# Ledger of designs, part 251: VHH binders against o75319

Target 1, 181 residues: o75319
Amino acid sequence: GNHIPERWKDYLPVGQRMPGTRFIAFKVPLQKSFEKKLAPEECFSPLDLFNKIREQNEELGLIIDLTYTQRYYKPEDLPETVPYLKIFTVGHQVPDDETIFKFKHAVNGFLKENKDNDKLIGVHCTHGLNRTGYLICRYLIDVEGVRPDDAIELFNRCRGHCLERQNYIEDLQNGPIRKNW
Key: E = the ipSAE of ESMFold2; O = the ipSAE of OpenDDE; V2 = 0.75 times the mean of E and O plus 0.25 times the DockQ between their complexes.

## First folded at step 15 (VHH; framework vhh_4orz_3)

Design nq9 (at its last look DockQ between E and O 0.87; V2 from the best seeds 0.74)
Fold by OpenDDE, look of step 15:
Structure nq9 (fold): chain B 181 residues (1-181), chain A 120 residues (1-120)
Amino acid sequence: as target 1 above (181 residues)
Amino acid sequence: EVQLVESGGGLVQAGGSLRLFCAASGFTFSSYSMAWLRQAPGKRREWVAFIQSAGRTFYADSVKDRFTISRDNAKNTVSLQMNSLKPEDTAIYFCAAKDWPTLYGHYDYWGQGTQVTVSS
């Protein structure tokens, strides 16, 4: 179906680049069929995503889609020059080790291959906040050795919204480090 | 042998300027990201400025618009122009290098550091 996700309108479409990283978080863009249910100023399509990224003088090099559905937009709606990776991630629960590993692997691969440019890794779930924030922070903590509170603060500040799920926050702050390979 | 050698530190009055230099040798400098970090007495080490191999720069909020990091790949040097210095900028400043495009995490090589003291 093409029903608008709950609370989707409440979140900024696109965050800011996280300084010192290649991450930028955004809420899920919606394909044209959803526009019938949105005011013009509420619309956020794949095209709008790229326009907003350009307005920030940035360029996407990879999109990681963490939603657990494929109904929001099609990979074909994206430029061919930007690879698209789907990692089906269940909402509201801490991602499992496999999901965390897949995310880390994708990020590491991208960074290794893109040392010579400054392209960004765009990460989104439905709202681009909880699942997105958790995995980005999990990466920064586990792989980059960032202090949990610093990672969370950095993400929240750049996304323009704070992580909401207590189980995510607690896991980031107090949970075990996940293996990186 | 890998070496990072800092220079340019010293004593300066508040509002003054210093320019730090770091000369690198023993590795492929152009492929590494470079950073300046500092450690004040009784405080943890903190990053100050970062420059990717590709040239993008990042700054800590505390030094934005005052400090400028730059690199010269032909000379294997990285510099930190520090303007409008404040007493709270007093610290040992370290040059560091990493073969990774992100600011955070492990740095592969470190200099010995240079003292910067800003008097009131």
Scores: ipSAE 0.648, ipTM 0.839, lowest interface PAE 0.7, mean pLDDT 95
Fold by ESMFold2, look of step 15:
Structure nq9 (fold): chain B 181 residues (1-181), chain A 120 residues (1-120)
Amino acid sequence: as target 1 above (181 residues)
Amino acid sequence: EVQLVESGGGLVQAGGSLRLFCAASGFTFSSYSMAWLRQAPGKRREWVAFIQSAGRTFYADSVKDRFTISRDNAKNTVSLQMNSLKPEDTAIYFCAAKDWPTLYGHYDYWGQGTQVTVSS
């Protein structure tokens, strides 16, 4: 359907680029059919996403969509020049090792192919916070060796909202490092 | 043989400036990301400034707006302009290089370091 995701209005549309990385996080953009239920200032469409990224003097080179649904927007709503990857990620649960590996593989593949430009990886779930923050932090911790508290702090500051789900925070802080291969 | 050779370190009064240089040889400099890191006595090494091959720069909060990293791909050099120096900036400064576009993680090549000492 066209119902607005729970609490979606409570979150900033787009965060800031995370310094030293190629990540930027945002909440799910909503196609035009959802706008009947939104005030004009509440709208955040795929076009709005790209305008906001451009306003930051940044450029997206990949969008990783972590939502467990396909109803919010169509890949056709994105410029054809921007690759799109869906990684179905269940909410409320720490992502399993297969999901984490898929995310790591996608990020590493992008970085390898984009060494000579400055394009960003846009990552979103429904709110651009819990699943998004978990997987970005898991990547930084496991692949790039960032301390858990530093990864979480960096994500929170750049997203403009703090990670909320304690099971995610606990796993990042105290859980095992996951395999990268 | 890959070499990173730092220069420009020394003793300076607080509030002063220094410019560090790192001369690179033995690899395709223009395709590498470059970083300056520092290590004070008894402390762990910390990053200071990072510049991608494409020219985008990042700085640690402690040095932001005081330090500027630059690269010259024609001369295979990276430099660090350090202004408004504080005693807390006293450290051995290392030049490092990696064939990857992100700040964190493993660096492939390291210089020997150059001492910067900032006196009160």
Scores: ipSAE 0.761, ipTM 0.890, lowest interface PAE 0.8, mean pLDDT 93
ESMFold2 (binder alone), look of step 15: mean pLDDT 90; pTM 0.906

## First folded at step 16 (VHH; framework vhh_4orz_3)

Design ig1 (at its last look DockQ between E and O 0.78; V2 from the best seeds 0.81)
Fold by OpenDDE, look of step 16:
Structure ig1 (fold): chain B 181 residues (1-181), chain A 120 residues (1-120)
Amino acid sequence: as target 1 above (181 residues)
Amino acid sequence: EVQLVESGGGLVQAGGSLRLFCAASGFTFSDYTMGWLRQAPGKRREWVALITSGGYTTYADSVKDRFTISRDNAKNTVSLQMNSLKPEDTAIYFCARYTDDDIGHPFDYWGQGTQVTVSS
């Protein structure tokens, strides 16, 4: 069977919508092949993701997958009605300018095309925490003009877990603004 | 049992080229991102190249435009073409399975390694 990421089970499967934004963060859903290594209550499939979003009276309009692997689930496991975007992002290091730009462009494109609804941008990496938190906060800081500490606090509160990687936090707090175009 | 077996290392002069190979077995190769790691004497192990199941690649800054990673899912192999080699590229090179684990080590298996020595 496939390797279960360390501490994956310790993180909330789905966060809350970030007030004032269209973002929601979640940990990676796992396809059926992982279930044999999990207790039933620990399972979190693509189907479970959509059920949990529905329980919050929300609807996903886009999924941005930041993982650098395809072993967790297949895009075909998602409803065809929800666009899926892969942005391969290496973990443990601050995303480069190209990755940041791709993320910003995707978000801005979605917002432009979805002005007539309130669908959410679902973002995930492996744990839906470090890479996910960094890029969402980077967007809020660079594009929306949010103070770094406010962006980080908002993300942490809504995700239910705090960013863990100091290099990400340091870059958000003290790093340069990245160009938006 | 997961197995990764490297080959192709050796001694080469600065500016020369080598091609490393890795044969994988014991898991569904096409599901996993693969990579190459290296460890120089007295230094920490570092990743140098990654390749997804679909062929998307990323390189460490130190090897960009010099190294090329590729894979053959039908043969369960991954290779590393190393051009314009420098003495600082001297290290043991490891073929490794990438899991994308963001909390622990992102590689869970690697081979015995193959020695690459670049003389000045």
Scores: ipSAE 0.905, ipTM 0.948, lowest interface PAE 0.5, mean pLDDT 96
Fold by ESMFold2, look of step 16:
Structure ig1 (fold): chain B 181 residues (1-181), chain A 120 residues (1-120)
Amino acid sequence: as target 1 above (181 residues)
Amino acid sequence: EVQLVESGGGLVQAGGSLRLFCAASGFTFSDYTMGWLRQAPGKRREWVALITSGGYTTYADSVKDRFTISRDNAKNTVSLQMNSLKPEDTAIYFCARYTDDDIGHPFDYWGQGTQVTVSS
């Protein structure tokens, strides 16, 4: 099946590069089979993702897919060779420490391997907002020492939509710093 | 149209084992992540296990290492092996379809449930 995620059409497909970081967030691209339920201007395919990144004069060097499903697109649908990493992240709850560790490990590995270029880490969940925002902010707080409110503000501004899930916001603001990286 | 039918519940002694089964119909089962939820008396419904179409699994901390979720995409079934059962596991158990939706509800369909009662 090809059910469109709730309100997926209402979100900007791709955000802007987050200044001072290598992150860019986007909603999940949908493979061709989903387009039957979409007007042409509503489509956001794997190809469209790369076109929009290129329009921003940027290049992806890694895609981190946080969805806890395999039905949206296949990595083989990506139009260019780009490293792809799936981190199955359970939604609606604060990601567990194993998930946070995997994310931090992937980001740190990317930064080491790509210190001599300016390629970006693309991060998405289903809408590119709650799980995506949480893990990016968790990284900025725990690894880069960014203040929680500054990390959240930066993410919201660059994504173009606000991180809304209250349990994520509370954990980012008041939860323990996770030093497992 | 979507139907999820649970079975296999019953009364078991503490420390015992039980296997739950779920038959799914009315949708393309192999496309969806599936899960088991439970609801103890007076408590809110909570998920206990998830399994993706490709077989990746995640468990709630309270059941980790004691419960095992599995699926058969050819038969459209999900099962939950429950070992080392505790009185705290007493609940109605529901087979559920996972949405992976950041905005909407994390599950969109579940069955009538099957009662599991752990005594001793």
Scores: ipSAE 0.742, ipTM 0.880, lowest interface PAE 1.0, mean pLDDT 92
ESMFold2 (binder alone), look of step 16: mean pLDDT 84; pTM 0.850

Design ig10 (at its last look DockQ between E and O 0.85; V2 from the best seeds 0.83)
Fold by ESMFold2, look of step 16:
Structure ig10 (fold): chain B 181 residues (1-181), chain A 120 residues (1-120)
Amino acid sequence: as target 1 above (181 residues)
Amino acid sequence: EVQLVESGGGLVQAGGSLRLFCAASGFTFSDYTMGWLRQAPGKRREWVALITSGGYTTYADSVKDRFTISRDNAKNTVSLQMNSLKPEDTAIYFCARYTDEDIGHPFDYWGQGTQVTVSS
């Protein structure tokens, strides 16, 4: 009896590609053992993720998993052809500088190695919203020079849900630009 | 029924050490990230350490380099080694199960707690 994360059912499984970027956000897919507590229409498995990405005429080239747990699915449940990276990110608090650095490093490495294709970086935490939105927006602000409110609004529209945690929003809007050093 | 039972608390002089233990039952322990919380008198409960099922750890700044969290998935136990204790570490310490959610409660179960008192 795996416990379904609270409110996980209330979030759209997969967002839309964020225009002008290589990002797409989604909630954590759940392995089959969770499905005993889900109606068929509520299921969102690793296979369902890839089907939904294909439906959008997109292709994943990297999955960055921000959850601070290993219970939702095994990396082996993903196609071997899609790289998987775990960045353990503590929730409820603004991610620390080392977590931000790891995320930026992973994104920059992907973009360098994938400059000749248009594959996407899939990013998720548990709900694909707060930690996910924070780190994507932090990247866009610090590395791409996007204005904070524009990054947040773009993420919210493409995810289909608004960022919820006020401390994350405040840090994005008014906090320091983070540098790589 | 989920149960978390802490032990190992007590009275210790500043600069001393103490090891806390937690016995878990009623759930698949090896699936879950676990943590230690503490609540000092008059203060809000705060987390001090987290450990994933695979052994990745994170600590609150106030306890870094002094506390070490560990787990034994075969015995369903979590431990907290507490070194260089300070009077500020005086609190009830709770073993807790982490939800990994950004909204709502970060922990869904915790024990009755064990008292740690650090005297000057």
Scores: ipSAE 0.764, ipTM 0.893, lowest interface PAE 1.1, mean pLDDT 93
Fold by OpenDDE, look of step 16:
Structure ig10 (fold): chain B 181 residues (1-181), chain A 120 residues (1-120)
Amino acid sequence: as target 1 above (181 residues)
Amino acid sequence: EVQLVESGGGLVQAGGSLRLFCAASGFTFSDYTMGWLRQAPGKRREWVALITSGGYTTYADSVKDRFTISRDNAKNTVSLQMNSLKPEDTAIYFCARYTDEDIGHPFDYWGQGTQVTVSS
């Protein structure tokens, strides 16, 4: 079977909608092949993701997958009605300008096409924390003009876990603004 | 049991080329991102190239435009074509399985390594 990411079980499966935004962060859902290594209550499948979102009286309109692997689940495991976007993002290092731009472009495109609804942009990496938090905060800072510390605090509070990587935090707080287009 | 076996290392002059090979077994190869790591004397191990199951690739800045990673899912192999080699490329090169882990080391298995030496 597939390797379960370290500490994956320690993180909340789904965060809360970030007030004032269309973002919601979650840890990676795992396909059936992982279930034999998990207790039933630890399982978090693509189906479980949608059930948990529904329990919050929300609806996903887009999923952005930031992982640099395809072993966790298949796009076919998701409902056809929800677009899936893969942005391969290497962990541990601050995303490059191209990755940041791809993320911003995807978000802006979604917002433009979904003005008539309140569907959410679901973003995840492996734990739905570091890469996910950085790119969401980068968007809020660069595009929405949010103060870095406010963006970080908002994400941490809504995800239920704090960003862990110091290089991400430092770049958000002190790094340059990235061009939006 | 997961196994990764590297080959193809050797001595080459600066500006020369080498091609490294890796044979994988003991897991569903096509499910995993694979990569190459290297460790030079007195330096930390670093990744140099990654390739997803679908063939998407990324390179470290130090090897970009010189190295090319590829894979054959039917044969459970991954290779690294190294062109325009420099003395600073001298290292032990490791074939490694990438797990996308953010906490800890993102590679969980690698081989015994193959020595690459680039002379001036």
Scores: ipSAE 0.877, ipTM 0.938, lowest interface PAE 0.5, mean pLDDT 95
ESMFold2 (binder alone), look of step 16: mean pLDDT 84; pTM 0.849

Design ig11 (at its last look DockQ between E and O 0.89; V2 from the best seeds 0.81)
Fold by OpenDDE, look of step 16:
Structure ig11 (fold): chain B 181 residues (1-181), chain A 120 residues (1-120)
Amino acid sequence: as target 1 above (181 residues)
Amino acid sequence: EVQLVESGGGLVQAGGSLRLFCAASGFTFSDYTMGWLRQAPGKRREWVALITSGGYTTYADSVKDRFTISRDNAKNTVSLQMNSLKPEDTAIYFCARYTDSDIAHPFDYWGQGTQVTVSS
């Protein structure tokens, strides 16, 4: 079977909706083949994801998957009613301008097409923390004009875990604004 | 037991080409992103190229447009075509399994490596 990601069990499965936004972050759900390596209470499948979102009285309208692998789950494991977008994003390094633009474009497109509802944009990498947090914060800073420290604090509070990578934090705090087109 | 075995390294003149091969065993190869790493003398190990199970690729800036990574899931192999080689490409090259961990090491297994030497 597939290898459980390092420290995957240490992080909350699903964060909270970020107030004032349509974002919610979560760690990667794992397909059935991983279950034999997990205790029942550790399991977090695509189905579990939707159940947990529902428990928060929310609904997912889009899933953005930032992982650079296809081994965790298949798009077919998700309901057909929820669009799935893959943005292959390498870990440990600050995403490039193309990746940032793809993310912003996807978010803006979703918001434009979903003005009549309150569905959420679910974003995840492996742990739903560093890559996920960076791109969400980058959006809030570049597009919504949020102060970097406020964006980071908001994400950390809602995810229930803090961004860990100093290069991500430094880029958000002191790096240049990225192009929105 | 996970095994990765590299081959194809050697001595080549600047501007020349080499093709590295990797044979994988001991795991479901088609599930994993694979990559190549390299380590030059006195330098840190760095990733060179990645390829997902579905064939999506990315490259380090230093090798972009010169190197091409490919894979054959039926044969459990991954290869690295290296063109327009430069002396700074001299290193031990490692075939590695990518885990996508953003906290710990993103690669959990790699081979013993194959030496690539590019002369001026």
Scores: ipSAE 0.796, ipTM 0.902, lowest interface PAE 0.6, mean pLDDT 95
Fold by ESMFold2, look of step 16:
Structure ig11 (fold): chain B 181 residues (1-181), chain A 120 residues (1-120)
Amino acid sequence: as target 1 above (181 residues)
Amino acid sequence: EVQLVESGGGLVQAGGSLRLFCAASGFTFSDYTMGWLRQAPGKRREWVALITSGGYTTYADSVKDRFTISRDNAKNTVSLQMNSLKPEDTAIYFCARYTDSDIAHPFDYWGQGTQVTVSS
């Protein structure tokens, strides 16, 4: 069956644009097959995602999907005008250097190709918190030179929920700067 | 009801090979990422391999290049080919269903396990 991810209902669907960045974070949207298990007010579909982004007067130019599964929705459920990138990211552990590199490469490529617009990079994992927050903060720290605590505070405020896993927080605060190249 | 049944464990000499099998039932197997966990004596249970519904795989560093996970969605099976076995690979091996959750446990179901013992 199409079981709803544990505690998925407890998280705000979409955060706010992180000021001074091109990032917005959200929890995984769920395709219509999951809606039988949800009250109408609990639904958050791919279509709902885009409606909420438009309500913020923003536009997505890329979606980076960090989930290590393909059961939540299909890329075909997204508007064809929005590029989609899957980076399979194992949960519960600090993402490895290959995963961090793929994320940084994707973000840098987007910023280069979208320098003349203000479109956003949407990033999600299952709940839009731990893997999502880690990789966004890792990018801000390593590439943009943001202080770890400032990156974490900005993410938490704009997502509307705090990073929860201690190993991610410790790596961001006290871990090595990762190679940008 | 979700059911995962492992088989293929046994005693093998270091440097040898084993192939583990897992039969899955009670859920839409082809939709789920699956994995193998292991628990050595006195150690915590750890994942060693993951495979998505589409066949993308990831391995723990300790088994990379020696173990190969595969799946057969038509037969609802997952297998683990284990080559170049070392005494450190001695453990109970569990087939598991991956949740992709950072909030709850990363796996929600696993079987009874199959013992793999690698002797010197």
Scores: ipSAE 0.768, ipTM 0.897, lowest interface PAE 1.1, mean pLDDT 93
ESMFold2 (binder alone), look of step 16: mean pLDDT 86; pTM 0.864

Design ig12 (at its last look DockQ between E and O 0.89; V2 from the best seeds 0.75)
Fold by ESMFold2, look of step 16:
Structure ig12 (fold): chain B 181 residues (1-181), chain A 120 residues (1-120)
Amino acid sequence: as target 1 above (181 residues)
Amino acid sequence: EVQLVESGGGLVQAGGSLRLFCAASGFTFSDYTMGWLRQAPGKRREWVALITSGGYTTYADSVKDRFTISRDNAKNTVSLQMNSLKPEDTAIYFCARYTDSDISHPFDYWGQGTQVTVSS
């Protein structure tokens, strides 16, 4: 079966570019096999993702997929040849240092390779909220020196939904800064 | 109709090994990430190992390097090799289907479980 992720319909498909960063967050796009139980306005396919990004006058240069599953879409389902990186991230728990390092390394590599364009890093987990928000904020705090509350506020506003998991929020606000290398 | 049936539990001495098996039916097994949970007496159920459909694995810190999760997509089975067992590994072990949801329960189906008891 092609069960729609729980509460997936309740979240905005794509957020807004986070000002002063190269990030945009979204929920997981769903391949066509999921559309049988979706109204047309509820659909959000890989093609829909790219169309919505273009509507914002933006372009994706990297997709970082944080899901710990491979059933929602395959990289070959993407309508354009865009670099794609899977970082298997276990939900419900603060990502471990290895996962945080992989994310930072991927972002830093992208910024170096793309310093002469304005392409965005698209980041998603299943709902584009908790794991996505945590890792984006962790990067902003540890690498860019953003205050935790400012990073969280920026993410929440641009995603259109607030971070929900308290353990992530507490780690961002009160936890240690993590190594960047 | 989703069914997960565990087997292979039993009584074992500390330092010993067991292999648990799970037979899955009623869904497209090869599409789903699967896991093993355990519940020790008086404690909450916790995940110990996860395996994606493509074979990527992650382990809880408490079992890392001692337990190995594997799967056979052709036979719809997942297994857990448990080595160097300790008394604190005593628990009911459940085969479970992972949701990848961080807003609700991380697993949507699990079996009745199989008891593992490790004695000193």
Scores: ipSAE 0.760, ipTM 0.895, lowest interface PAE 1.1, mean pLDDT 92
Fold by OpenDDE, look of step 16:
Structure ig12 (fold): chain B 181 residues (1-181), chain A 120 residues (1-120)
Amino acid sequence: as target 1 above (181 residues)
Amino acid sequence: EVQLVESGGGLVQAGGSLRLFCAASGFTFSDYTMGWLRQAPGKRREWVALITSGGYTTYADSVKDRFTISRDNAKNTVSLQMNSLKPEDTAIYFCARYTDSDISHPFDYWGQGTQVTVSS
């Protein structure tokens, strides 16, 4: 079986919907091959993801996967009714302008096509925290005009964990606005 | 036991080319993103190139358009074609397994390394 990501078990599986947005962040769900290395209460599969979202009286309309690996789960593990988008994003470094643009474009496209519902944009990296938090906050700052500190605080509160990477935080607080198109 | 064994390093003149190889064993190779790292004397180790199981690639800015990473899942190998080599490319190059962790160093295994020396 595959190796469990470092500290994966330390993070809440699913955050809360971010008020005023369609975003929800979660850690990466793991396919069945990982279960033999986990206690039953530690397991978090694609199926578990949807069950937890349902428990919050929400529904996913899009999943954006930011991981730079394909070993965690397959798109086929997801319901066909929920679009899946892969944006390969390297960890530890601030995403480049192309990655930021791809994310913004995907979000804007979803919002345009889903004006008639309240389905959520689910975003995850490995832990659903640093890369995920940066791109969501970058969107809120650049597109929605939210103050950087307010965006970061909102994400941290809803995810249940705080952004950890100082370079991400620094870029959000003091970095330039990125092009939206 | 996870094993990664590099080969193909050597001495080359500036502007020349080298091809590095890595043989992997001890894990399901096709499941993992692989990469190459390098460490120059007195400098920190840095990632050079990444390739997912499906063949998606990314390169560090310093080697973009000069280096090409590839893999053969049937043979459990990953390679690095290095063209237009520069003296600043001199380093020990490591084949490494990528874990996608953004908490600590995202590579959990690497080989003994192979020396690449580019003379001016």
Scores: ipSAE 0.650, ipTM 0.848, lowest interface PAE 0.8, mean pLDDT 94
ESMFold2 (binder alone), look of step 16: mean pLDDT 85; pTM 0.851

